# VH-VL binders against Probable DNA replication complex GINS protein PSF1 (gins1): the designs that were tried, part 8

Target 1, 191 residues: Probable DNA replication complex GINS protein PSF1 (gins1), of Dictyostelium discoideum (Social amoeba) (q54hr6)
Amino acid sequence: MFTKTAIELIKELRGTDSIPHYNDTSIKATIDEMIALYEDLIKTITEHKEQKKEPFYLQHAITFHNSINRDKRCILAYLNERLNRIKEYRWSSGQSLLPDQLKERLSQNEIQFFSEYDKILTEYNSKVGLDLTIDPQPPKELYIEVRVIKELGEVVLNSGCTVNLNLNTTHFLKRSDITNLVKNGSLEHII

## First folded at step 6 (VH-VL; framework fv_namilumab)

Design m66 (from e1 with light chain S28D)
Fold by ESMFold2-Fast, scan of step 6:
Order: structure tokens, then sequence, then C-alpha cells
Structure m66 (fold): chain C 191 residues (1-191), chain A 123 residues (1-123), chain B 107 residues (1-107)
């Protein structure tokens, strides 16, 4: 029964791509459980202080240690997984500002974490002269994608390669081989 | 299979109130925000507000603040939208929609919609 | 409020055509844009989320591109079932706002 709340935190994250609402209620309940376990241990020791036996205290210490450590691990795993999802979100969005729906779901500490993580990425990207969280700009086009808008059939390019330029087909061709065909309207550059 | 089922069409007089329901099936009702969107005949989509079923927290578009109330009943996985002091320009199809999300693509999106409830305000 | 402008408001096309629909935000919304398809008398259906991510079950002929303020929905090789109204929607800032819609009609 006493591990139910801690397990609920982990279950919320399992099998979902969501950043769920920060579960303050379950975190508080887990902490309260840990405090209750500690108080029960102290009461038991206090009531038997004059009759202390190591086997009795060892058994209680083991039970307490296992329960507290399980609860601690669950909270830390929950918090760490949320921070990992927040980092992934920042990489995916490429933006320094959070949308309103995400702000609604994050704790104050998580919002602060996002700001610090964003600052680190922004400063590093500035130093290296690029933004790591946005799609890199494609290199200047040596090859371009084109669509055939006038039937040309089999064409031999200056490179010696042959291509079948049939109406409405798309091709990825060297720019220099097809400049005249684009200019005369036979091929359409797909931008 | 995820499904949102809304209550039937309503005809109301100006000044009356209407309460539309949206029952959720096939997922954990408290795990997702529920939004409401309306569409006047022949017009585009207009966002009304949301409710978070787990907490009962709500947010409404400023235009509807003071006239709209969103509630839920978690025991029957049903969300409600009540609009008061109805005007003729409130005539619209009202949709409930579930807000899905993905941290991998930074996405928040309406992945499932109710079938819509036609609310007609006329004398 | 963030204003979403779609162009064109209507477009006529034939089966097999490539169709593009544009959407412009009044301010930078990053990639926080979704595209929906609505058939007459039906609820909208999600096609694309986060500007370019294809929703599960949506045909690969649909694609989205853009970031910041300018976005495009593309339909490659138009099919009969694609004649519908298309809406863009921003989710950067509350209130959530939709474009005016683009009605795709048979030529």
Amino acid sequence: as target 1 above (191 residues)
Amino acid sequence: QVQLVQSGAEVKKPGASVKVSCKAFGYTFTGYYMHWVRQAPGQGLEWVGWIYPNSGGTKYAQKFQGRVTMTRDTSISTAYMELSRLRSDDTAVYYCARLGDSYRSSGFYFDYWGQGTMVTVSS
Amino acid sequence: DIQMTQSPSSVSASVGDRVTIACRASQDISNYLNWYQQRPGKAPQLLIYAASSLQSGVPSRFSGSGSGTDFTLTINSLQPEDFATYYCQQYYSTPYTFGGGTKLEIK
C-alpha cells in the first residue's frame, strides 16, 4: 500500500510522449509517507530503548532503508525524466520561449531549468557561429530538385548521363546541366 | 479506440443558457486537457477555452469570460461547457477536442474531436 | 491575439495536381503550428503538427514546412477525398487562433 503514490509518478511517464502536468500532489504524498515511515521507526526504537536487540533493529533498519530509498529513487527518476523531456523539447523547438500550454504544465524550478539550459545553448551557439537547435541551412545548391512541366523524353546531359524527362516526373539534377531547360520553362525548380 | 461523444442539438431563446456535454472513451480522461472550439455556419474555427480534468482548472478566451463555465465529472469521464446570456451570434457548432502532445516534436495538437453540437439561438 | 492569415481562401484543382496552401502568423510562433482538414458536416481532423510532423494514419502525400511566421501545407498528387477545407492553427500563445480556412474545390 505505502509505495502506491511513488509508483503513480513513474506510471504517468511510462509509455507516453507527453510532458504531463507537474504532479505536486503525489510528490507531497510520497514525502509525507517518507516522514511517517521515519516517525514510526523512531517511535519503535524509543519504546524498546531499554530492551535493544540488534536483530530487531537490523530488521526495522532494512525495512525503513528499502522503503525510503524506493520512494527517493521514484521521485528522482520522475524529476530527471521530466528534465530530459524538457531538454528534448528545447532541441526540437529551437526557441527560447515556452508556449503557454507548456508553462501550465511545468513547476517553477522546471521553468528556471529551461531558462538556464536555453542560455547555455544560446551562448554556445553564438560562440561557434551557428544554432545547434535549428535545422542547418542546406549547402549552396550544386544539385537542385526539378519537376518536368513539358515532355522532353530521353535527354543526354553534358556529363554524359541520360535521363528520361517525362511529364510530371521529379528529378534531382546538377544545376549546370539543366539551366537552359529551367530558363525556357521545360523544368520547374522545386524550392 | 479513442472517441469523444457530444450531446444533441439545442435550440434556445436569446438570454437563455445552454450546457453541452462531451463524454470521453478509450483513454485516461484526467490525463489530457479538453478544449472547446466553435464554428458559426459557413465560418471558421474559434477557440473558446480549456479545462484540465485532473484538477478542474480552466482557461477561457477573453471574449467569453464571464459567460462561459467549463466543468467535468471524472466519475463518468464527461466534460461540460455552459454558455449563458445567449445571443443570436452564438449560433454555432460547438466541438470538444482532446489536446495531445509530444516533447519529441514540441507538439501540442487536437488529435481527437467530438462530432459537434449545433446550438441555435433564435426567437 | 496572434492573427493567422491563410492564402488563398479558395483554390480549384484537379485530381493528380500538386496543391500548396500558405499560412502567415502576425508574429514569430516558432514551429508551433498545426494543420487540420475539415470535410462538410464533419469535425476537423489533424493532418500535421509542429509545422512539419505528419500525424499517424495521414497519407504521405501531405507535408508541412516553414517556421517563424510563414508556413505551407503541400498535397502531392491530389486525390478525390482531399477536396475539403484546410485550417492552420497556432498554439504558441493563448488564445489559440486559427486561419480563415482554404476551401479546396474541384476544377
Scores: ipSAE 0.586, ipTM 0.784, lowest interface PAE 1.2, mean pLDDT 84

Design m67 (from e1 with light chain S30Y)
Fold by ESMFold2-Fast, scan of step 6:
Structure m67 (fold): chain C 191 residues (1-191), chain A 123 residues (1-123), chain B 107 residues (1-107)
Amino acid sequence: as target 1 above (191 residues)
Amino acid sequence: QVQLVQSGAEVKKPGASVKVSCKAFGYTFTGYYMHWVRQAPGQGLEWVGWIYPNSGGTKYAQKFQGRVTMTRDTSISTAYMELSRLRSDDTAVYYCARLGDSYRSSGFYFDYWGQGTMVTVSS
Amino acid sequence: DIQMTQSPSSVSASVGDRVTIACRASQSIYNYLNWYQQRPGKAPQLLIYAASSLQSGVPSRFSGSGSGTDFTLTINSLQPEDFATYYCQQYYSTPYTFGGGTKLEIK
């Protein structure tokens, strides 16, 4: 039956969060089917126009036309979904370079698309002074409660404010000012 | 319930070949890469290579190129790793591991591992 | 090949301690780094992927950080079941390479 190969392209993307191997074989098979259907459609029209006997002309013409359109839509949906996954990968990774495992799965056109998409994001982020693809998590709390685990004494924060971080004292501070101190174990986040 | 079940321990003489199997359960076998990683007694982990069961495509670490062959049988959801011209320093536990991945999180990671197959090479 | 170096090779700690393990790559691997836990006689288990993402089912006391060449694994309040060997692994470039491992021992 017509469109079976094209439908399989879509099924390959369902139920998986992977970017699977570019299915060149099924895409080529679908294009070949479209060409064959188109040739059959032209033959059907030509025979009818020349007043040659063609029972079921309308049924055949509609079937060929609808099958060609279905194949086209399936290929476009497959390619568009892959490009959407590649965009999402760029957003989630925050990186301009792909690991070898992913490069192996992409078509040449998809590799080029990634490069162009990355270029656009990088240029935009450069102009606005931001990197919008860094670690897409829920917004971090502006202020957190911390306990001093290691004596730090007087510390000047990025805001220019000075705080006395004495052992075992508790403070409510801007997360951005103390990220490194929490990471190195000097401060403990109180949840 | 995802599970990878490997064949039993093997003892081989230097110069012999060994073929380890890894049977997959609980997922679509052809949808995931299968990697092989070995670990010599008391040592760290060393990557050997991968097979993509859908196509049968493979990639091997250069150190093993020419000695290792990875194959699969999709009818029984089983991957194989054959290592030839065995040396004493090939003595190790050989693991198969499934490569999980997600475009939503940009990760490629070994999310499920076989129990390991001890291959001992001694004269 | 990208060389992965872990420090320390072993560390002794007590239940309730905060433990950090370092991993250094010989060249930039961006955020393409995983952390695994291996108990004696068992296969490794995934803890963290993409440098900082916690695997489903892994306790929240585990966290990862870093990018480029320097990475850390942190266990905020050590539990008895955490005494194991920990490995970092890069997946930026083939061949995949692992750190030498860090054995976490009871004090």
Scores: ipSAE 0.596, ipTM 0.811, lowest interface PAE 1.3, mean pLDDT 85

Design m68 (from e1 with light chain S28D S30R)
Fold by ESMFold2-Fast, scan of step 6:
Structure m68 (fold): chain C 191 residues (1-191), chain A 123 residues (1-123), chain B 107 residues (1-107)
Amino acid sequence: as target 1 above (191 residues)
Amino acid sequence: QVQLVQSGAEVKKPGASVKVSCKAFGYTFTGYYMHWVRQAPGQGLEWVGWIYPNSGGTKYAQKFQGRVTMTRDTSISTAYMELSRLRSDDTAVYYCARLGDSYRSSGFYFDYWGQGTMVTVSS
Amino acid sequence: DIQMTQSPSSVSASVGDRVTIACRASQDIRNYLNWYQQRPGKAPQLLIYAASSLQSGVPSRFSGSGSGTDFTLTINSLQPEDFATYYCQQYYSTPYTFGGGTKLEIK
């Protein structure tokens, strides 16, 4: 006879973006069923081996074996899906801290998994010099203040804007538009 | 279908205590934090605290520490908030709210609210 | 405690108008901000979570934006049922705190 406990584990995750409370009770109940089914399987095989000529033993053996495998698959699917949700949480949160409202819902093994996953992400981010889990900020064009050292007059920038670069005047301009003029000494960066 | 049903309105004298109930339907009661939020007449929302029904663990806003007690009964999927030594400025609608979450956004939010319980403190 | 400040405290608008409501946190809360709508005599209802995520069943005319300390709720084209009070709420740290509310009134 099949218990609905293993199926309930999978259903608990279906249709929700939550990381619900670790279902220790249902996992233990499913494992207990697997143990009972395994004992029944061994009994069935043993009785046949002793030539007691129990009818339908092959049907019983196959049914017990399939039930054990179903329960095993359900537990593994449940656990794997939870770990995947924990990984996605770490990416979206950008935080190493597990808040109380999430930590209380995780098993000890899941808390440990979060810690190890966080360590991997933190070490990788430190090596590349950035935090991959922080929301991107719109880039600001780098602008610098410059003084005109050599009379240039009217200059058309890459933006299409015309600027009058008269001797000794100061301007706040995109660095990329004036790199060559700073390099050749026509403009001086004001610090 | 998820629903939170609260107890009826209460009228109390200053110095008394009040106990508001919130019964949960349509989800696993022990799986979600239950928060309490109040709203004085014509005023905004004020967080009171939470209870985690699975463990019975609680956290209260400092303003209510020592006067509020949150409990639950898992056999009937009901959370309780008791506020003692009532003052006239405790007059408010008290809401229970379920804390939902999303692993995709790392969000925590009040996705379902009770209908509210009006508590009036007058002499 | 993190202080949440909403502006304006009230807005008068007409059906079809575009309305924006601002919310400011006293410190960086990243994107840990929710928006709720409260109709007269009713419990609050979740509109937006995590600053910009639209709650299932909420009309697409509602949108949220911002991060850090400055946040905005936008209603692109007001409908009659939108005349209500709106609250922002942070969940970055306990105690959870709400803005003072913005009452949206018929002009």
Scores: ipSAE 0.608, ipTM 0.805, lowest interface PAE 1.1, mean pLDDT 85

Design m69 (from e1 with light chain S30T)
Fold by ESMFold2-Fast, scan of step 6:
Order: structure tokens, then sequence, then C-alpha cells
Structure m69 (fold): chain C 191 residues (1-191), chain A 123 residues (1-123), chain B 107 residues (1-107)
């Protein structure tokens, strides 16, 4: 019974290739259910605080934990599947602009997600296009061999890659990731 | 199988109102937007508006704003379009159409249409 | 409102001919365009959606192309059942708008 509303969210996505209207009503109802379950647990603890050692108290805690986790998983599964469909829509359309009918169906957060995902894809396509059309003598992203002159340890590059820049080690890295480190004398360009 | 069945032809005098029905079969009525499109004799297609049966939400073309009302009855899977203050230029075949869509192909399209309801406005 | 203009208004052709119908939008609609076929006295039927995607069950002789403002529907080898009126329709912006139609007639 308590998971009925969460089940309805999952049912909306079953057997359909649609991006259905954002179900704010069922999401809110599921959250309200989780809050009610939490309030019941707190009330039980407060009224029977002297009896926490009883099996009944432990059973209530277990039931609450299982119920709220099911509801959380259902909401997250619903939201994640919607985001996956929005990503697929961007890939299939190839367009940065959404039709009014789709805007009508998305939450404000989902519209923002589409915008950010589109930005990432547009940047990637621009980079790939330039790499494919450019004369190959100068590669778009130059890699250079560098030696570590000053101990830097573990460094996270702009690309998100982590590298251990230990003193006197040699690395082959993307020039754009290390321009400042070469300029400040931490890395030495080899040849 | 999916089918949309509309009410029969109507003859009305100028100034009257007409209410056309569209009953859905073979799919979950509340899961799809229902649009209305009209076609005057010998003319092209003209969009009137839509209703989302799940919520009852509607959107109408500006030309019909104030004269058209779209409603639905989910218990009988039926959508209605009522057009008031009829004029001779409202004479047309009125179609209901289901809006299909796919995130895999980025499409929104009228995949099933009713047979049409002829509305004649004559003095 | 986005205005959709079709050309030609009518075309006469023979079975086996290749026919091209043009559709122009008054502003960019990306690829959010559908094509429908309408037989006399019948409701329209979906042929192409998202400018170039063929609807299930529609013969492969039908194809769509274009993006932005200029779109085309091509029938590569006309069959007798293809003589009908064709409409383009944009779904980028509300209100949905249709082209004026192109009537395909037997020569």
Amino acid sequence: as target 1 above (191 residues)
Amino acid sequence: QVQLVQSGAEVKKPGASVKVSCKAFGYTFTGYYMHWVRQAPGQGLEWVGWIYPNSGGTKYAQKFQGRVTMTRDTSISTAYMELSRLRSDDTAVYYCARLGDSYRSSGFYFDYWGQGTMVTVSS
Amino acid sequence: DIQMTQSPSSVSASVGDRVTIACRASQSITNYLNWYQQRPGKAPQLLIYAASSLQSGVPSRFSGSGSGTDFTLTINSLQPEDFATYYCQQYYSTPYTFGGGTKLEIK
C-alpha cells in the first residue's frame, strides 16, 4: 500500500518510448509518504523511549528503513530513466532547441539538464569536427614530453585525469593541461 | 488495436454551438495528448488545439481562444471539442488525432486520426 | 506563428516517376517537421516524422530531407496509390501549423 504511489512512477515508463509528463503529484505523494513514515518512527521512539530494547522497536526501525529505501530507489530510478531519455532525445534530434511539446513535459531541472548536456555535446562535436578536418601536421591537442623539476605529487588535470608528478619523472601529457606548470618552472619541456 | 471514433455530422445555424466527441480504443487514453485539427471544404489542415486527458490541461490556437473548449471523460475514454458562436467559415471536417512520440527518434506526430466529423454552419 | 509554405500546389505525374515536394518554414524549426498523405474523403496518414524518419509500414520509396527552413519529400518511383494530397507540418512551436498541401494528380 505504502509503495503504491512509487510503483505508479515506474508503471508510467514501462512499455513506452515516450517522455511522459513530469509526475510531480506522484513524486510529492511519495515524499509525503516517506515523511509520514519518519514521523511515525520518531513518535514511536519518543513515546516508548524507555522500551528501546524491545523487539517491537527494532522491527519498526527495520520496516521504516526498508520502506523509505524502496521509495527512494523508485524516485531515483524514475528520474534517472527520464534523464536517460532526454539524453537519447538530444542524440537523435541533433538539435540544441526543444519543441514546445517536450518543454511542456519536462521539469525545470530537466530543462536545465538538457541545456547542460547539449553544451557538452556541442563542445565535443566542435572538437571532433576540427580534429577531422584539420591538416594532420599540427594535431589539435598537442602532447609533449616533460620532466618534473619540482615535486607536485598527485595532480588532477583539467581533463579530470589524475597523474603522479614525482620529482625527476618523465611524462607525455597534453600541453593545454600543463601550460601553467611549464611556465612556473615545475615541469621542463623535453625537446 | 488503436482506433479513434468520432460523433456524427452536425448542421448548425450561425451563432449556435457544436460539441464533437472522440472515443479512444486500444490504448491507455490518459497516456497521450489528443489534438483537434479541422479542414474546410477544399482547403488545407488547420490546428485547433490539444487536451492532455491525464490532467485535463488544454492549449488552443489563438484564433479559437474564447470560442473553443476541450474536455474529456476518462471513465469512457472520450475527448470533446465544443466550438461556440459558429460562423459560416467554421464549416469544416473536424478531426481528433492522437499525438504519438518517441525519444529514440525525437518525433512528435499524429499517428492515429478519427474518421472526421463534418460540421456545416448554414443559415 | 510559424508559416509553412508548400510548392508546388499541384503536380501531374505518371507511375514510375520521381516526384519532389518542397516545404519552407518562415523561421528555423530544426528538424521538427512531419509529412502526411491524405486521400480524398479520408483522414491524413503519417508518412515521415522528424524530417527524415520513415513511419513504420510506410514504403521505402518515400523519403524526407532538410533542416532549418527548407524541407523536401521525395517519392522515388510513383505507384497508383500515391496519388493524393501531401502536407508538411511543424511541431517546433505552438500553434502547430501545416503547409497548404500539394495535390499529386495522374498525368
Scores: ipSAE 0.606, ipTM 0.819, lowest interface PAE 1.2, mean pLDDT 84

Design m7 (from e1 with heavy chain T28S)
Fold by ESMFold2-Fast, scan of step 6:
Structure m7 (fold): chain C 191 residues (1-191), chain A 123 residues (1-123), chain B 107 residues (1-107)
Amino acid sequence: as target 1 above (191 residues)
Amino acid sequence: QVQLVQSGAEVKKPGASVKVSCKAFGYSFTGYYMHWVRQAPGQGLEWVGWIYPNSGGTKYAQKFQGRVTMTRDTSISTAYMELSRLRSDDTAVYYCARLGDSYRSSGFYFDYWGQGTMVTVSS
Amino acid sequence: DIQMTQSPSSVSASVGDRVTIACRASQSISNYLNWYQQRPGKAPQLLIYAASSLQSGVPSRFSGSGSGTDFTLTINSLQPEDFATYYCQQYYSTPYTFGGGTKLEIK
């Protein structure tokens, strides 16, 4: 299949909070496939121009062109998502240095990107006199009082704690654990 | 149902070698680093090293360099730690542990541990 | 090697108490610190990762804070099942290193 290797790159990133190892093997395989498809496309065009009979010339040309573009978009999506995860990592860590485990997983270009992104954040923070990437102490209002509007029963929160959210009961819970439940109308904030 | 199951207790003489196994269940074995951590009786935890099952790449603590070898068999989702030239102070419970991670919180952490393998080195 | 130092080595407490355990790194490790709980005869269990992130399945009475060199694990309203040994662990650089442990004992 023309786009099989490219699809596998995207699958690696879906449903995971990891920055997995840079998949050089699949990227190279996808690029090699694109090159082979391009060569086939050129051959198809050349044969047509030379008045050789090819009953499905247009269909073949379109197929090769679409496959090349699909592979290209998959590689770009994969690389862009990895860079987005690297940026989020920098904000979460608040530091300019990468742990050894992460260095093992990044490409040389990704390490360079981290350095450049860090430089931008450091320069900005220097000019405003603060570090925006340093985690603040949890605020006093981290916990909020909520009333259950829709029966949810036993729910496991992001913190891993289990709570029974029975209709019309009142609870004092971390805002971060229940933001989605408040937004969807299952819980109401008590003021 | 992530689970790590280790081999049984071993009793060895000084100078011998021991090979501990750790069989993984319930996840893609090649997608996660496997670390080894030991704990001497009544003492704290000590990191030994890691293996990345996908590539077979390894890294060992300097203290064990030249005495420890980590391998894996991807066909049976099993990691191995072999420690040679055993000394009495190698007596410990040896744990395998899976390294989970999250870019959202910059985390790398041992989310699942084997039950431990007691290795006793005595004459 | 990064040395991890825990204080105190042991603490005696009663059910309902608030307990604080400290961990100090010999050099800055950002927020690259985990906390584990170990019951006698059992493997360690992850409590907190990246200094302050609570692991799924862990009671909300556990919390972590700190960055750089100084870190704290806090247990609000201690429960009977919390009497165990607690370890901090850095993952900034190889080799990974653990604190010496803090044994939480019944008063």
Scores: ipSAE 0.611, ipTM 0.806, lowest interface PAE 1.1, mean pLDDT 85

Design m70 (from e1 with light chain S30G)
Fold by ESMFold2-Fast, scan of step 6:
Structure m70 (fold): chain C 191 residues (1-191), chain A 123 residues (1-123), chain B 107 residues (1-107)
Amino acid sequence: as target 1 above (191 residues)
Amino acid sequence: QVQLVQSGAEVKKPGASVKVSCKAFGYTFTGYYMHWVRQAPGQGLEWVGWIYPNSGGTKYAQKFQGRVTMTRDTSISTAYMELSRLRSDDTAVYYCARLGDSYRSSGFYFDYWGQGTMVTVSS
Amino acid sequence: DIQMTQSPSSVSASVGDRVTIACRASQSIGNYLNWYQQRPGKAPQLLIYAASSLQSGVPSRFSGSGSGTDFTLTINSLQPEDFATYYCQQYYSTPYTFGGGTKLEIK
């Protein structure tokens, strides 16, 4: 019984690549059981000292202590696995941005952990002179907004895509496909 | 095996309310956020909001705040979206979608969608 | 709200072509972008998540790239079943927002 809820926490993480919603209910229930065990232990020790009735109180104390420690280890394993998944999330995202949906799933302490882990990574990368988590940046101005200042009608781009370039219409197009049209004055780059 | 099955098409008059259902199959209903997305005829996709079935917690797009209510019934693995004070521009196909995730790729994504429910608001 | 802009709004292409669709966010969203395919009369289907991760069961001819504000979806060697509308979607902040869509048509 004493480890049942903690074992269920670990089962939630098996076989899934999710960061599931923080299981506050099961964690609180397990902690409450540990507190109850501790209170029973204190009562047993107190009764022994006052009444001298319980000849095996030391063995009972050891048993209670071991039960509490087992539950603690299960909870810590659950929490540690969640923190490991948060670390991997940060590595895969390559950035400090924490999406709203992830905030909904994390405890306040886990949100703080993400922030601290991010700070450590950025500080370490800064000292080493590189960023180990950043994705290769695409060339800037890959796509630009343009206005048609000379009627062109239907134009086939390099990819085979057709665009209808009517006078005074605006389009968001790949710069390399339209460099000549901007250069010859048919399209105007909108700043 | 994961499937989301929505209720049938509805025709409503302006000012009425509509309640669309989305029944989940093949997974633990309370383990996943359920989002609602609509699409007006010939238009793009527009996010409406989400409900987390385990807690009943919800979040709505500001545009729908005060008119939309999302609920669920965990005993039948069904989510509901009710939209009140309907206008003609609420005419759209309404989709429910399950939010999947992967920490390995920092992803949150709609991995399964309902078939859609056409809601027509006219005379 | 984060605005998502797709270009072009329509593409005419032939089977075997390489098609590239662009998506721009009004502010940095990191890699928090998904791509969906919607066939006529059907619900959208996930293709790419987290900007570049291919969904299981999706053909390898689909690929995604980009981060920050500029993203692309590429279809190598277009197939007949690929003629559909494609949407990008950001999931960095609420409200979740979609691009206007790119309709891929037979030339």
Scores: ipSAE 0.622, ipTM 0.807, lowest interface PAE 1.0, mean pLDDT 84

Design m71 (from e1 with light chain S30D)
Fold by ESMFold2-Fast, scan of step 6:
Structure m71 (fold): chain C 191 residues (1-191), chain A 123 residues (1-123), chain B 107 residues (1-107)
Amino acid sequence: as target 1 above (191 residues)
Amino acid sequence: QVQLVQSGAEVKKPGASVKVSCKAFGYTFTGYYMHWVRQAPGQGLEWVGWIYPNSGGTKYAQKFQGRVTMTRDTSISTAYMELSRLRSDDTAVYYCARLGDSYRSSGFYFDYWGQGTMVTVSS
Amino acid sequence: DIQMTQSPSSVSASVGDRVTIACRASQSIDNYLNWYQQRPGKAPQLLIYAASSLQSGVPSRFSGSGSGTDFTLTINSLQPEDFATYYCQQYYSTPYTFGGGTKLEIK
């Protein structure tokens, strides 16, 4: 007796925005169910070879057909939904890198799919001179790392924020906020 | 209603071991990674490791390799972090945190945190 | 390991001010960055995930921006309850790493 049906694969994806771990156990159980159904049908046919048109045989054929088709549809729906989520992930990330956490959740085929989909998007965007998956906003103001050469204490930046610039401390600040302090020798650009 | 409830404060001597628990409520415990993060008094946050309750798989920060063990009991939706060979610099508040995620935003994030467990290591 | 550097370590500001906190990764992490707020004696709370996505229930005065190595958290009109410590955190690569924190203090 099987502990899960193919429909449980679909239920796992419903109502969640996750890409959960590839459910190898349930996929394998569903495939094993399909194999067992097939073997049972073959046994029934073999034992009743002379009675092909008996109602008993026809009922087995109908039950097998319906069960196999249900299981097949559920597996395909599960796999297709996962691929759709992977595609949407690539669109929302705008980048080619997969974080370690996501790599652990995908099958090898899904990792390959991500790479191929990324390649297609990258090549298309390159051809049209655009990156359609990256936020179309202009780049944010550049930040630079600086070391305090002269004690400045509390300094009010153009943004309205006050920072404490103590001698020999290192800070990562907007270039535009500190250009004059770098020029007058109060701050040293490290990078 | 999602909630993570941790065990109470512990005082240990150097060389001892401590085991902190984190009981999950209001969600499917096996569906989410559980991470552990610590914070020494007046200091910042430091990641310790994670456990995936469904499989029992774990990953630890190198600093804690050989000293930390993460386990879980799925029958009571509880995760555990055991830290051995305690030193005074292990004095910290230890948090459990659930890793949420969204394919729509490419996000993985700590959406719910336990209240924290103060572990004090003193002679 | 990916090192996360926050600047400044502390900021003094008044209610109504616009405050910007910077976070830098030692290597590119795309948009795989979160921001957390921690009030004294409390557990951290998620503010921003995936560099720029506002967590549900978080006030709209908070916003995040950046990608690659350079990230910012902005509070457009500081409120009394915003005086807290803020942490950035990368989730591109294991081990997960946090910035050193930025303490937002009353001027």
Scores: ipSAE 0.582, ipTM 0.798, lowest interface PAE 1.3, mean pLDDT 84

Design m72 (from e1 with light chain N31T)
Fold by ESMFold2-Fast, scan of step 6:
Structure m72 (fold): chain C 191 residues (1-191), chain A 123 residues (1-123), chain B 107 residues (1-107)
Amino acid sequence: as target 1 above (191 residues)
Amino acid sequence: QVQLVQSGAEVKKPGASVKVSCKAFGYTFTGYYMHWVRQAPGQGLEWVGWIYPNSGGTKYAQKFQGRVTMTRDTSISTAYMELSRLRSDDTAVYYCARLGDSYRSSGFYFDYWGQGTMVTVSS
Amino acid sequence: DIQMTQSPSSVSASVGDRVTIACRASQSISTYLNWYQQRPGKAPQLLIYAASSLQSGVPSRFSGSGSGTDFTLTINSLQPEDFATYYCQQYYSTPYTFGGGTKLEIK
């Protein structure tokens, strides 16, 4: 069946909080299907170009093309969702270390992605710790309650105040002091 | 309702083998790792190993390598732990436990446990 | 192997007390630590995972904190049903290892 294997990749991720094992078997099967569909598409187009009058060739060409694109979108959606879960795992853990149980579930590319993402977050935290800029003219003060999603430790806010932002602690801070930390996912606004 | 139901108590002589079963209910058996943990009378918890029911892959603590075998039967959602060449210090309650996980909290945890199987090794 | 050390091995307390149990890892384990409660004759029950996340259905008087090597389980306003043995467990590295346990006894 066209796209059945690709749809199953997406189903694996729906409604679960797991990062399941990287599904090499289904990804390979989906790619193999895309190759077969592409070969069928080329054959259909070639036969038409050579004046072979196959009834409904246009319908067949459209079907093959749409199936290839659906398989492609499913693989990209699967991979993107896995990367999003890996990013959220990094924010939740607040640390650079992966447990063995998670390492065995990730592809080598995903392990590399985690390392690079961790490096970016670590560099950002270093820069935030050095930012001593004080907002000179806020028009209104708004305080919001936030939960620390990623361990930041002792941070100097734009106002010059120092706060210890430990993983899973809650704080009531000026929105202007923490806008960037909320935007990058380090802090979660509690409504 | 998630539940893990283990086989009944066993009494064995030193040198014998014991096979404990753990039947899973209320969830997709192949979607979760199954771990085994033991507890000697009046002592703490000791990890034995895990099996991933989907693939049949296993990992054992070095202390038990060569003596423990973990298997599963996906048709009846049952995991097994067999321990051979039993010694008196293998006397313990053996638990199966499901490994739950959440990317939102970076957690891997034993969220459901079997009731335990008492294995007594004595002459 | 990562060694997990709990202190104290036993503690006596009264209902309404605040109790703190410590757990130390022999090397850094990030936040990859769980806490379990075991009542006599029963299987362990998950209380806290990932050092500080409260399991669904667990009373809010239980809280966990720490990262790296030092971790704490706190019970605020101890209740009669809390008299049990508590275990920490690391899941950073194989083999999974447990602390020696802390028995919470009525004073």
Scores: ipSAE 0.595, ipTM 0.802, lowest interface PAE 1.3, mean pLDDT 84

